VH-VL binders against b7j9k3. Designs and how they scored, part 42

Target 1, 255 residues: b7j9k3
Amino acid sequence: MTTEPGDRAWVLHHYPYGDTSLIVELFTRTQGRLGVLAKGARRARSALARIEAGRPLWVRWLGRGELPVLAQAEELGPFLPLNPLQNLSLFYVNELLLRLTQRRDPFPDLFQVYEETIDALCSEPGEGWYLRRFERRLLENLGWAPDLAHCAECGRSPDAASSEHWLYQAAHGVFCRAHAPDAAVAIEAAALVWLRGAMQTRSMPVWNSSLRRCLEQELLVHLGGRPLESRRLLTAYLRRTQPAMTIQKREEHSE
Short names: E, the ipSAE of ESMFold2; O, the ipSAE of OpenDDE; V2, 0.75 times the mean of E and O plus 0.25 times the DockQ between their complexes.

## First folded at step 18 (VH-VL; framework fv_tislelizumab)

Design u4 (at its last look DockQ between E and O 0.53; V2 from the best seeds 0.00; counts 0 for: loop humanness VL .283 < .304)
Fold by OpenDDE, look of step 18:
Structure u4 (fold): chain C 255 residues (1-255), chain A 121 residues (1-121), chain B 107 residues (1-107)
Amino acid sequence: as target 1 above (255 residues)
Amino acid sequence: QVQLQESGPGLVKPSETLSLTCTVSGGSISDYYWHWIRQPPGKGLEWIGVIYYSGSTYYNPSLKSRVTISKDTSKNQVSLKLSSVTAADTAVYYCARVDKEGSYLEYFDYWGQGTTVTVSS
Amino acid sequence: DIVMTQSPDSLAVSLGERATINCKSSQYVSDYVAWYQQKPGQPPKLLINYASNRYTGVPDRFSGSGYGTDFTLTISSLQAEDVAVYYCQQYWSTPYTFGQGTKLEIK
């Protein structure tokens, strides 16, 4: 069996395989999503017992099959306990990758965005724009991001300086008012401009609801109309932990 | 506190144009998106359309061909026109908005008292 | 159009008892659902937004739940002033649509 070179990886998910092993879904820099068999990982005192979601690893694997054997897993940093919001956010991001990416399809740009998102979730868990950034970058990397630069009918572009509203329709993109379809959702022109950019700067809080709605609709298309449980849970948590008065403020300041 | 008040003729003849005005007090109409919603007697609610900050409008497809929403900032009023009315257009008409400046969200926390319009010969 | 279907059409509940109203959307609408209370001769009053967020000034006995396609409005202890027609509404996509309403009465 040929030993593959090491790679930086994050654990997305793991589940039992037999009595002593785990199947581990990794997101790697150079291989994309990678499923590996972690033999003996369920045994007491296993060095692999520390495989958890949200932890960066250096990994090596043996074999070229669908499930190569995990040969080495080294922690690349300390694991910090996550609060419920962080855990749910991580779960959501990981589920997106699990549901929408194929194994052995590398996305180096997305990997970087993923790492940045994880870091952001740890340092700024209340900032929803990082999730929106991840969602958009995921769609872009997968080649599914609709054109947000032009009205799908006339080609006119949103102007961030304009207070003009635009209409978004999943799978089709954006429309100016003159060409808006019957079923659509409103979104700020400036929000569209932000989505088209590098998204290195925080989105305006006032856009949060529009961004969330549009991106959720787009992702739902690619999820085959089957929404994520993680999203439901995350949404429920966010609503439950916010007082009524804070909800309006959060719409203005975070997700 | 913002206050919305609908006004217009209570009776309109078939095939004529229904014209209503929503007069807003306690705030500028320029800061919000304004919606019209109607409710036929003993029935549910139907969204008619919206006028955005820019002055652009978006209507329910079921009424789009007959509906015109406009605003007059000088009078702080939003208007609704519905052409070619029939008995089916008999309803209480409400103007509404969201209590969030610049928000595109379309749940409605501010409502006028409504104005009754009857279409009859 | 997204159809919002409420159940039941009418409900009679004793004072102090729990009232439950359901709303089902014909399509996925996430948590973009609002609930309204309408009393005779009055406009609708917003109770809940985002399926479970109690609006400012709304009594604690009112609560909303649900996500996706199934939503519920609950009044934990019915009061006399709660007699009204209740409506759900989706604002996931245009045109924005309401349920047909549920008439809540005291038993």
Scores: ipSAE 0.890, ipTM 0.933, lowest interface PAE 0.6, mean pLDDT 92
Fold by ESMFold2, look of step 18:
Structure u4 (fold): chain C 255 residues (1-255), chain A 121 residues (1-121), chain B 107 residues (1-107)
Amino acid sequence: as target 1 above (255 residues)
Amino acid sequence: QVQLQESGPGLVKPSETLSLTCTVSGGSISDYYWHWIRQPPGKGLEWIGVIYYSGSTYYNPSLKSRVTISKDTSKNQVSLKLSSVTAADTAVYYCARVDKEGSYLEYFDYWGQGTTVTVSS
Amino acid sequence: DIVMTQSPDSLAVSLGERATINCKSSQYVSDYVAWYQQKPGQPPKLLINYASNRYTGVPDRFSGSGYGTDFTLTISSLQAEDVAVYYCQQYWSTPYTFGQGTKLEIK
């Protein structure tokens, strides 16, 4: 450890300030989200590293108040270019943090989840399970994730081996088929169990569309009904390039 | 090719129970989730409800006190009962299903031809 | 209940010209919107799901767009067989609801 501490951080967003400077939104390991003034960052010979989303930095800042000055910024590894889908996915993940977290509110576990998500999106360029995992982990870390282990009415638990449907109601939790609320959506029991677990798979689960709807509804509760621009752009891109999943034949004996 | 055919009475008296069946051919009823949708004359469409694999149901709240959807696997049929009918229940009734069995997404890609029901005093 | 409101209620368009039908939801529905075409005496036919995904077998002149609360169905070059009533439908949350319909006619 040193007398002049630094911190690991990621750039979430930046915008011009004056002629030569940037206002930068950082996600830092120890302080959570932090806005900083990067003086002279737009000069051709700036002493600061390039300030870009998706680039991990070692940072140090000075001052108290709402807009500390970024004193140092050093790149912590090679930057690899992202394709359009990867960039839109990063924009989406970053916008979620910008909209749903407060500055100077530390979340060390969420920081780890963020880094794992960035690694996954760089390694798997198509939209995949990692966005559903990030959405769920975000809600968990912020204390907004509903209990998916028990029906909100009777306490019954979903069984991963069952083909039974469940009902999902944002802000209210999950319900077994016997306790269906007036406004809800159906979701597979296996999808609810997946959301409670490690959320790892080599391919998108067949029930991903049900998960996408449920998670978006849950996030919208906390976004104050104001949709994300990044979500709109990402979904428009996916519809042009990745049409609906091919479903597998299912057999179920019902009584 | 899966085909859906609704059948039932053309005329039902007020306060009685409307009973309809949807007969499925070219496939098994156990492979899908089944919906009922109705359309009053010259008007738009109203979703009535669904029956799932397990036989459990979920109904439009506006109708749930009067509606029952059931299935008979041996006849490959889905049935709709609507009790205490009034003239407002006069409509064409459709059975429908969705293409994406595993994702519960309710865009209806297969519709029956519909059966007209008139409720008249 | 989520109300789906279409505009206009009726529309007259010359053959070969563009027809545009709008649909607005009373609540955010993401891209969980479908469009249907219904000709007299027939059941509805699915044209679009996910707001913009043209369903199998639907001619290229049909397209959908929109996200959130505002949706549009476009017929780029109207043909005689396109005379019908068009419905939007949300499948974001129950009860699933349809717009009131837009009657498309040849001018």
Scores: ipSAE 0.617, ipTM 0.813, lowest interface PAE 1.9, mean pLDDT 84
ESMFold2 (binder alone), look of step 18: mean pLDDT 89; pTM 0.911

Design u5 (at its last look DockQ between E and O 0.51; V2 from the best seeds 0.67)
Fold by ESMFold2, look of step 18:
Structure u5 (fold): chain C 255 residues (1-255), chain A 121 residues (1-121), chain B 107 residues (1-107)
Amino acid sequence: as target 1 above (255 residues)
Amino acid sequence: QVQLQESGPGLVKPSETLSLTCTVSGGSISDYYWHWIRQPPGKGLEWIGVIYYSGDTYYNPSLKSRVTISKDTSKNQVSLKLSSVTAADTAVYYCARVDKEGSYLEYFDYWGQGTTVTVSS
Amino acid sequence: DIVMTQSPDSLAVSLGERATINCKSSQYVSDYVAWYQQKPGQPPKLLINYASNRATGVPDRFSGSGYGTDFTLTISSLQAEDVAVYYCQQYWSTPYTFGQGTKLEIK
């Protein structure tokens, strides 16, 4: 038996195999991650569309084994050129999926979030809220997201209008001031409320650095303490291209 | 420009409570949150704890049973109390601040001059 | 607790030469590292945050680098006023911790 129906997919990564072929990691709508052999994909007269990240494909594959053969790949939209920051952001999102998901493990909601994330990073040329949203939604879909609506000790809820700080402890959730654990980091109540909501915004929030630290710590638990190469590269790029005094610090018109 | 001035006793006897005050001028303590850090003679630095804008505190676990940090907004002062002192508590004590308008990122951009405390019989 | 270990303990460098100070964390701290300069009788002064971002008013000869567990402070051309003790500090997780210090001297 063979699979003849197609599926919507995105390329996460590929590498050369033999003289003319690729091994390709796809993220598919119905099968989750799928590794495929793209025979002859590097030939000038390939029947397959060019295999590259950043645009959707319609794919068909043959076989039920560990490395099915990619039988068809057709472009479903135009490729938009990405600047270096956008490419590094895409690399980061793709590496998160490669490291944290299993092949043939479907996540239809995460697939939609991935597509929304690609749309946002193409439209917004800076590091932004959409990476924090993807990180949070990824954790939720994998069943690793702690409850942020209630203090892990007493059940009290954060209030976005309050100046009260909260404590974030990776793998354990959030704590109000009265129940602060020994090892934790401070986070704004507004940031916690944002993480529970739709996570839609028009500009980078002031508390993005708190979100970044907390989400990175949470992801690191599940990465087995081994950080992502893409995150190192993305961070290095941001340091090189941002003004030295303005990475996330606001200064000048008051102090 | 904001100025920080620590004050307190120079000598404290073992088992007593060390009490220090950081007086802030050129700005309001309500615009920042405040840390205490200490440095034993010829040694490195140790973070003691923080008082946030909300009045909440968070302490180094190694000291938390003995430490109280408080503030008095009417006097524009931040205070440190350390109970049951021993010779190991001999150090220069600094107050330091972090701007509340940023996220909670704990690098210390302003430090007081420090006050020396010696614990001896 | 995250231990920050500096090397060397002391360093002598000729005026106008390059000085390099290293700091290693016992755990991953991303780029949440700061560097401080402390002269005798003075409080520490912030030089670098986020491992590489110079604080306002710090001369260009000071630069920081590193990510993860390995960090470096570099003074590209040593000046007489740079004689001090230098400390690294992590702010990845509480308790926040400092390195033991590196004493920089003129050779």
Scores: ipSAE 0.672, ipTM 0.833, lowest interface PAE 1.5, mean pLDDT 85
Fold by OpenDDE, look of step 18:
Structure u5 (fold): chain C 255 residues (1-255), chain A 121 residues (1-121), chain B 107 residues (1-107)
Amino acid sequence: as target 1 above (255 residues)
Amino acid sequence: QVQLQESGPGLVKPSETLSLTCTVSGGSISDYYWHWIRQPPGKGLEWIGVIYYSGDTYYNPSLKSRVTISKDTSKNQVSLKLSSVTAADTAVYYCARVDKEGSYLEYFDYWGQGTTVTVSS
Amino acid sequence: DIVMTQSPDSLAVSLGERATINCKSSQYVSDYVAWYQQKPGQPPKLLINYASNRATGVPDRFSGSGYGTDFTLTISSLQAEDVAVYYCQQYWSTPYTFGQGTKLEIK
C-alpha cells in the first residue's frame, strides 16, 4: 500500500468502527474533507486515542479508497480545554463542513479560514463575526454565495455610507428597496459591503441579527431545509448567556 | 422613557382614507424603525408595515396597495394612511418600535396604547 | 406568509399551577420568535424574544423554548395577574405574523 504524503488536518468528527477502530472525518489542507480508518484507536494504549476535534494534526494515510487507513497522526499543538461556547462553536463549524462539503474536494482558502476561525474561537469565543466570516467563506468556496454587490433586478450597488435599507433573499441575493420581493430579510448596506470584503475586521455589532439571519437562511437552502443541531444548541446557549444588545440610536452606529 | 400615542378619527366612512398619527415623546423618531400593527375586535394582530431609518417603507403585501407610512421629524410623528377602507379595516391601530439587536426586522419592544378606528357609514 | 398556529385557543389553569402554550410555525423560523401578553384594553407587552430570552422586567416564572417550528411559552406558577391573551410572533421574514392568540384564564 502506498503511503500518501503527510498533510495538515483537523478532526471534524469520529465514530466507532468495530470493536477497536474509529472512522475519523478530517479536514485537510490539500485533500479537503477526508475520512480515514483509525485502526486500534479505541484500544486503551493507542496513541490514536487522543484524536479530538479542535486540535491540528499532521496525518498520513495508506490507500486510495474511500476510507484509507490512518498511518500516522501527530499533534501539531497543545490541547486546550474548551468552554461550552467554544465547544458548541467548534461543533457548529465542523457540522457545516460535514454536511456541506464532499470528501476529497480541497479548499485551501477555506482551510485557512477554518484555522483562523478555530484560533479565534479559542481566543475570542464571544466574537460572533468569526462565525459569520466562516459561513460566508464557506458559501463562497462552494460556489453558492449569492452576489451581494448588486441588486438582483437593477444592478445597483449598496453603499456602505448610505443608510438605505436593502433586502436579502436566500438563493437570490440582495435587492434594493424598489425591487425587493415580498418575502425578504432587511440588511444594512454596510453589512453587505462587509460580507463582500475580506472580512478581516470585526463586523459592527448592530449587524449581528441581520448577518446571522441572512447567512442562516442561505445555508439552510443548501442544507436541504434541514437545520443543524449544532446551530440549535449554539443559538440556545447564546440566548441564555449573551443577551441581545440594545441600541438607543441607529445614527450612532452608521459608520 | 419613550412614549407612543396614536391619534386620529375614531370613525371613517367606507371608501375613505383612514389617517392616523403616532406622536412620540421621550426620544427622536429618527433613531428607530417604526411599525404599525392593527387588531380587529376580538381578533389577533396584523402587521401593517414599517418605516425605516432611511425613510424607506415596507408594507404587508396584503395591504401594500392601500397603505402609506410616513414620518415628520419636526413634529416627532409617524403617520399611517390606509385608503379605500371597508368594515374589515375596523380595528385598534398600534404604532410600535424595536429597541434591540439593531435590525430592521425585529420584535416589538414598545407599543402605543392604540387608537380605535371604526369603519361605518 | 408564515403562519403561526397557537394551541390551545383557550386555557384554564389553577393558581400556582403550570400553564403551557404552544406555537407552531408553518416553516422554519429558527429562534426568531417573540411572545406577547395582552390584557384587556391594553397593547401587547413583550415577554420573550428569540424564543427563550425574557424581556426586561418579565418575571422569572415566564419562560420560552423552542427552535425551528415548535415553540412553547411556559408560566411555571400562574398568578392572578397573568390572566391575558398571549400571542406568538415570528420575525424570521416579512411580513411579520402573529399567532391567533391563546386566552389564559384562572380555573
Scores: ipSAE 0.760, ipTM 0.898, lowest interface PAE 0.8, mean pLDDT 92
ESMFold2 (binder alone), look of step 18: mean pLDDT 90; pTM 0.928

Design u6 (at its last look DockQ between E and O 0.54; V2 from the best seeds 0.73)
Fold by OpenDDE, look of step 18:
Structure u6 (fold): chain C 255 residues (1-255), chain A 121 residues (1-121), chain B 107 residues (1-107)
Amino acid sequence: as target 1 above (255 residues)
Amino acid sequence: QVQLQESGPGLVKPSETLSLTCTVSGGSISDYYWHWIRQPPGKGLEWIGVIYYSGSTYYNPSLKSRVTISKDTSKNQVSLKLSSVTAADTAVYYCARVDKEGTYLEYFDYWGQGTTVTVSS
Amino acid sequence: DIVMTQSPDSLAVSLGERATINCKSSQYVSDYVAWYQQKPGQPPKLLINYASNRATGVPDRFSGSGYGTDFTLTISSLQAEDVAVYYCQQYWSTPYTFGQGTKLEIK
């Protein structure tokens, strides 16, 4: 069995296999999502017992099959305990990859975005725009992102300088007001421009609901109408701990 | 505190155009999204449509062909017109908006008291 | 259109007892559900948004739960002033739609 070259990887999920082994779903830089068999990982003295989500690893594996054997796993950084929000966010991001990516399909750009997202979740767990960024980049990398630059009917483009609203419809993209479909989500032009960009800066808080809704609807299409449990849990947690804040009216501040 | 007050003729004849006005006090209409919702007697609520702060409008498809929503910033008023009315258009009509700024098409925090419109010959 | 179906259509609950109203959407709507209270001769009053978030000034006895297609409004201890018709509403997608309403009375 030829040893494959090492790769940077993140653990997405693991589950027991037999009495002493684990199947580990990895997200790797060069191989994409990779399932590996971690033999003996369930043994008390196993060096592989430390395999867990949220940590970067250097991994080597043996075999060319669908489930190669994990030969080496080295931690690339210290373990940081995650709070409940971080854990749920990680769980959500990982579940998206597990549900929407295929094994052995590399996405180097997405891998970078994933790492950045994990880092952001660790440093700024309350910043939801990182998840929106990940969601959009995931869709883009998978070739499923709808065109947000043009009205699907007339080709007119949203202008960030305008205060106009556009209508988003999952799977179809955006529509100008003149061509609005019967069922859609309103979204500000500037928010669409943000979604089309590199998303290196925080989205406006006023866009949160529309961005969340649009991306969730789009992802749901590709999830076959089966929503993620992680999203439900994350949403529930956020509602309990971070209730929707009322943005004070501009009128009140102008007085 | 923002206050919404609907006004208009309480009686409209069939086939005529229903015209209502929502007068807003305690705040400007310019930066908000304004909705119209109606409630037939003893029935549930039906969303009619919305006017954006930009002046753009979006209507319930079921009423789209008959509905016009507009606003007059100088008077701080939002208007609803519903053409070709029938008995089915008899309802209490409400204007509404969301409390938090920047929320587009969602739930409704502020409601007017409503105005009753009866369509009858 | 997304259809919101409430159950029951009416219920009578004793003072101090729990009242539960259910709302089911015809399709997935995430947590984009609001609940309203409407008393006779008054407009609807927002109670809950995002399925479980109480609006400002809403008593703690009111709570919302649910995600996806099934939602619940609960009044933990019914008060006399809670007699009203309650409506759920989805704002997942236009057109926004309401449930048919649930009439809550004191037993």
Scores: ipSAE 0.900, ipTM 0.939, lowest interface PAE 0.6, mean pLDDT 93
Fold by ESMFold2, look of step 18:
Structure u6 (fold): chain C 255 residues (1-255), chain A 121 residues (1-121), chain B 107 residues (1-107)
Amino acid sequence: as target 1 above (255 residues)
Amino acid sequence: QVQLQESGPGLVKPSETLSLTCTVSGGSISDYYWHWIRQPPGKGLEWIGVIYYSGSTYYNPSLKSRVTISKDTSKNQVSLKLSSVTAADTAVYYCARVDKEGTYLEYFDYWGQGTTVTVSS
Amino acid sequence: DIVMTQSPDSLAVSLGERATINCKSSQYVSDYVAWYQQKPGQPPKLLINYASNRATGVPDRFSGSGYGTDFTLTISSLQAEDVAVYYCQQYWSTPYTFGQGTKLEIK
């Protein structure tokens, strides 16, 4: 067609093009990831709203080629002043989309999860459950998420109340204790059940370290062995600022 | 204060089964996951396997056919059996603990004193 | 299996000088690396977890860094009690593996 309707979108990344313009990577509600040319966006009197991550836009573009022209961009929300951890988390979520999705591949459910992730990131700024949910939902939308409901060998299901560990093998799924593969890692049955559900919590699950490791391993399979710069920076920040917990302060009770 | 002490025969003949115990004092074995790790002379450390809170085990694939890890909560002991030993199994054997069930953080913050096992005729 | 390769195998450093030990993994391990000190006749002692987090009670002169495949343990001012063998260890995936060790001596 010759005219595209307007759409809700988020900026993932942008870079200069020519003297006054930007090339912008958008994540749109109806078209998925879309690259656009924002003509004159760097001029003082641009008719386009400021192009920056973390602010929702109403956009309209013209053309069906490789790089449509951004015809309109209007702010749909306030400027999002983020602290360093929040910025690194946003950078991480955006880099995942840039590295793992293709342009013009719609993901309506993932778009909703992306918006929920941004809202949670602003409201609960720690490295929290919402990054694990985004990672899992991304894998699900791309068709890479393993079946967590059944052992890949025998079909047995995890029981969140059970004390028995499960084994996670990236690209291959989960296994009960009887069918443990080589080169896997242990994961809690409760973590697997959480990943199958709504993935909502008021605090990080106690099994977060197992969950982070398993999800990072799964994502790495699809990144072609090239980890994300944003993940390196985010991890370095968290390790520098994370208080050490001594064994004398350790609480023996857990949920 | 938790203390770990390995004990065993010291000298074992080839083809026999090596049997070691790790006696835990100052804490309960039921609250943690327990590992066995060995160190052959002049070589690095080798992870042997783990027994989880549930009693389920997972072993290094290189040793899986010959190793059994078990626990006895009434004696507060964790045990290692390694069958069909050869000279290559000569090493110092350590038991080690991993903190908190929910984390699976396999950096070992508590180690036993170690027990030396020599396999020779 | 993930191979952890330390360099150098042996290192002699003067008292008060900086000692640097490197560890390279054969595969990406994120920051799931620990460092241990082992003195003669003693079990290993945890120094560092998550590549850079100093364990409680470890002197400030010990520090760790790295991410992905390349890791470094640094002793900023070597003291006599630091004579030991040092090991890196990955806990990214089973089997969990250790480096071959680096023997640190005083010149």
Scores: ipSAE 0.696, ipTM 0.845, lowest interface PAE 1.4, mean pLDDT 85
ESMFold2 (binder alone), look of step 18: mean pLDDT 89; pTM 0.911

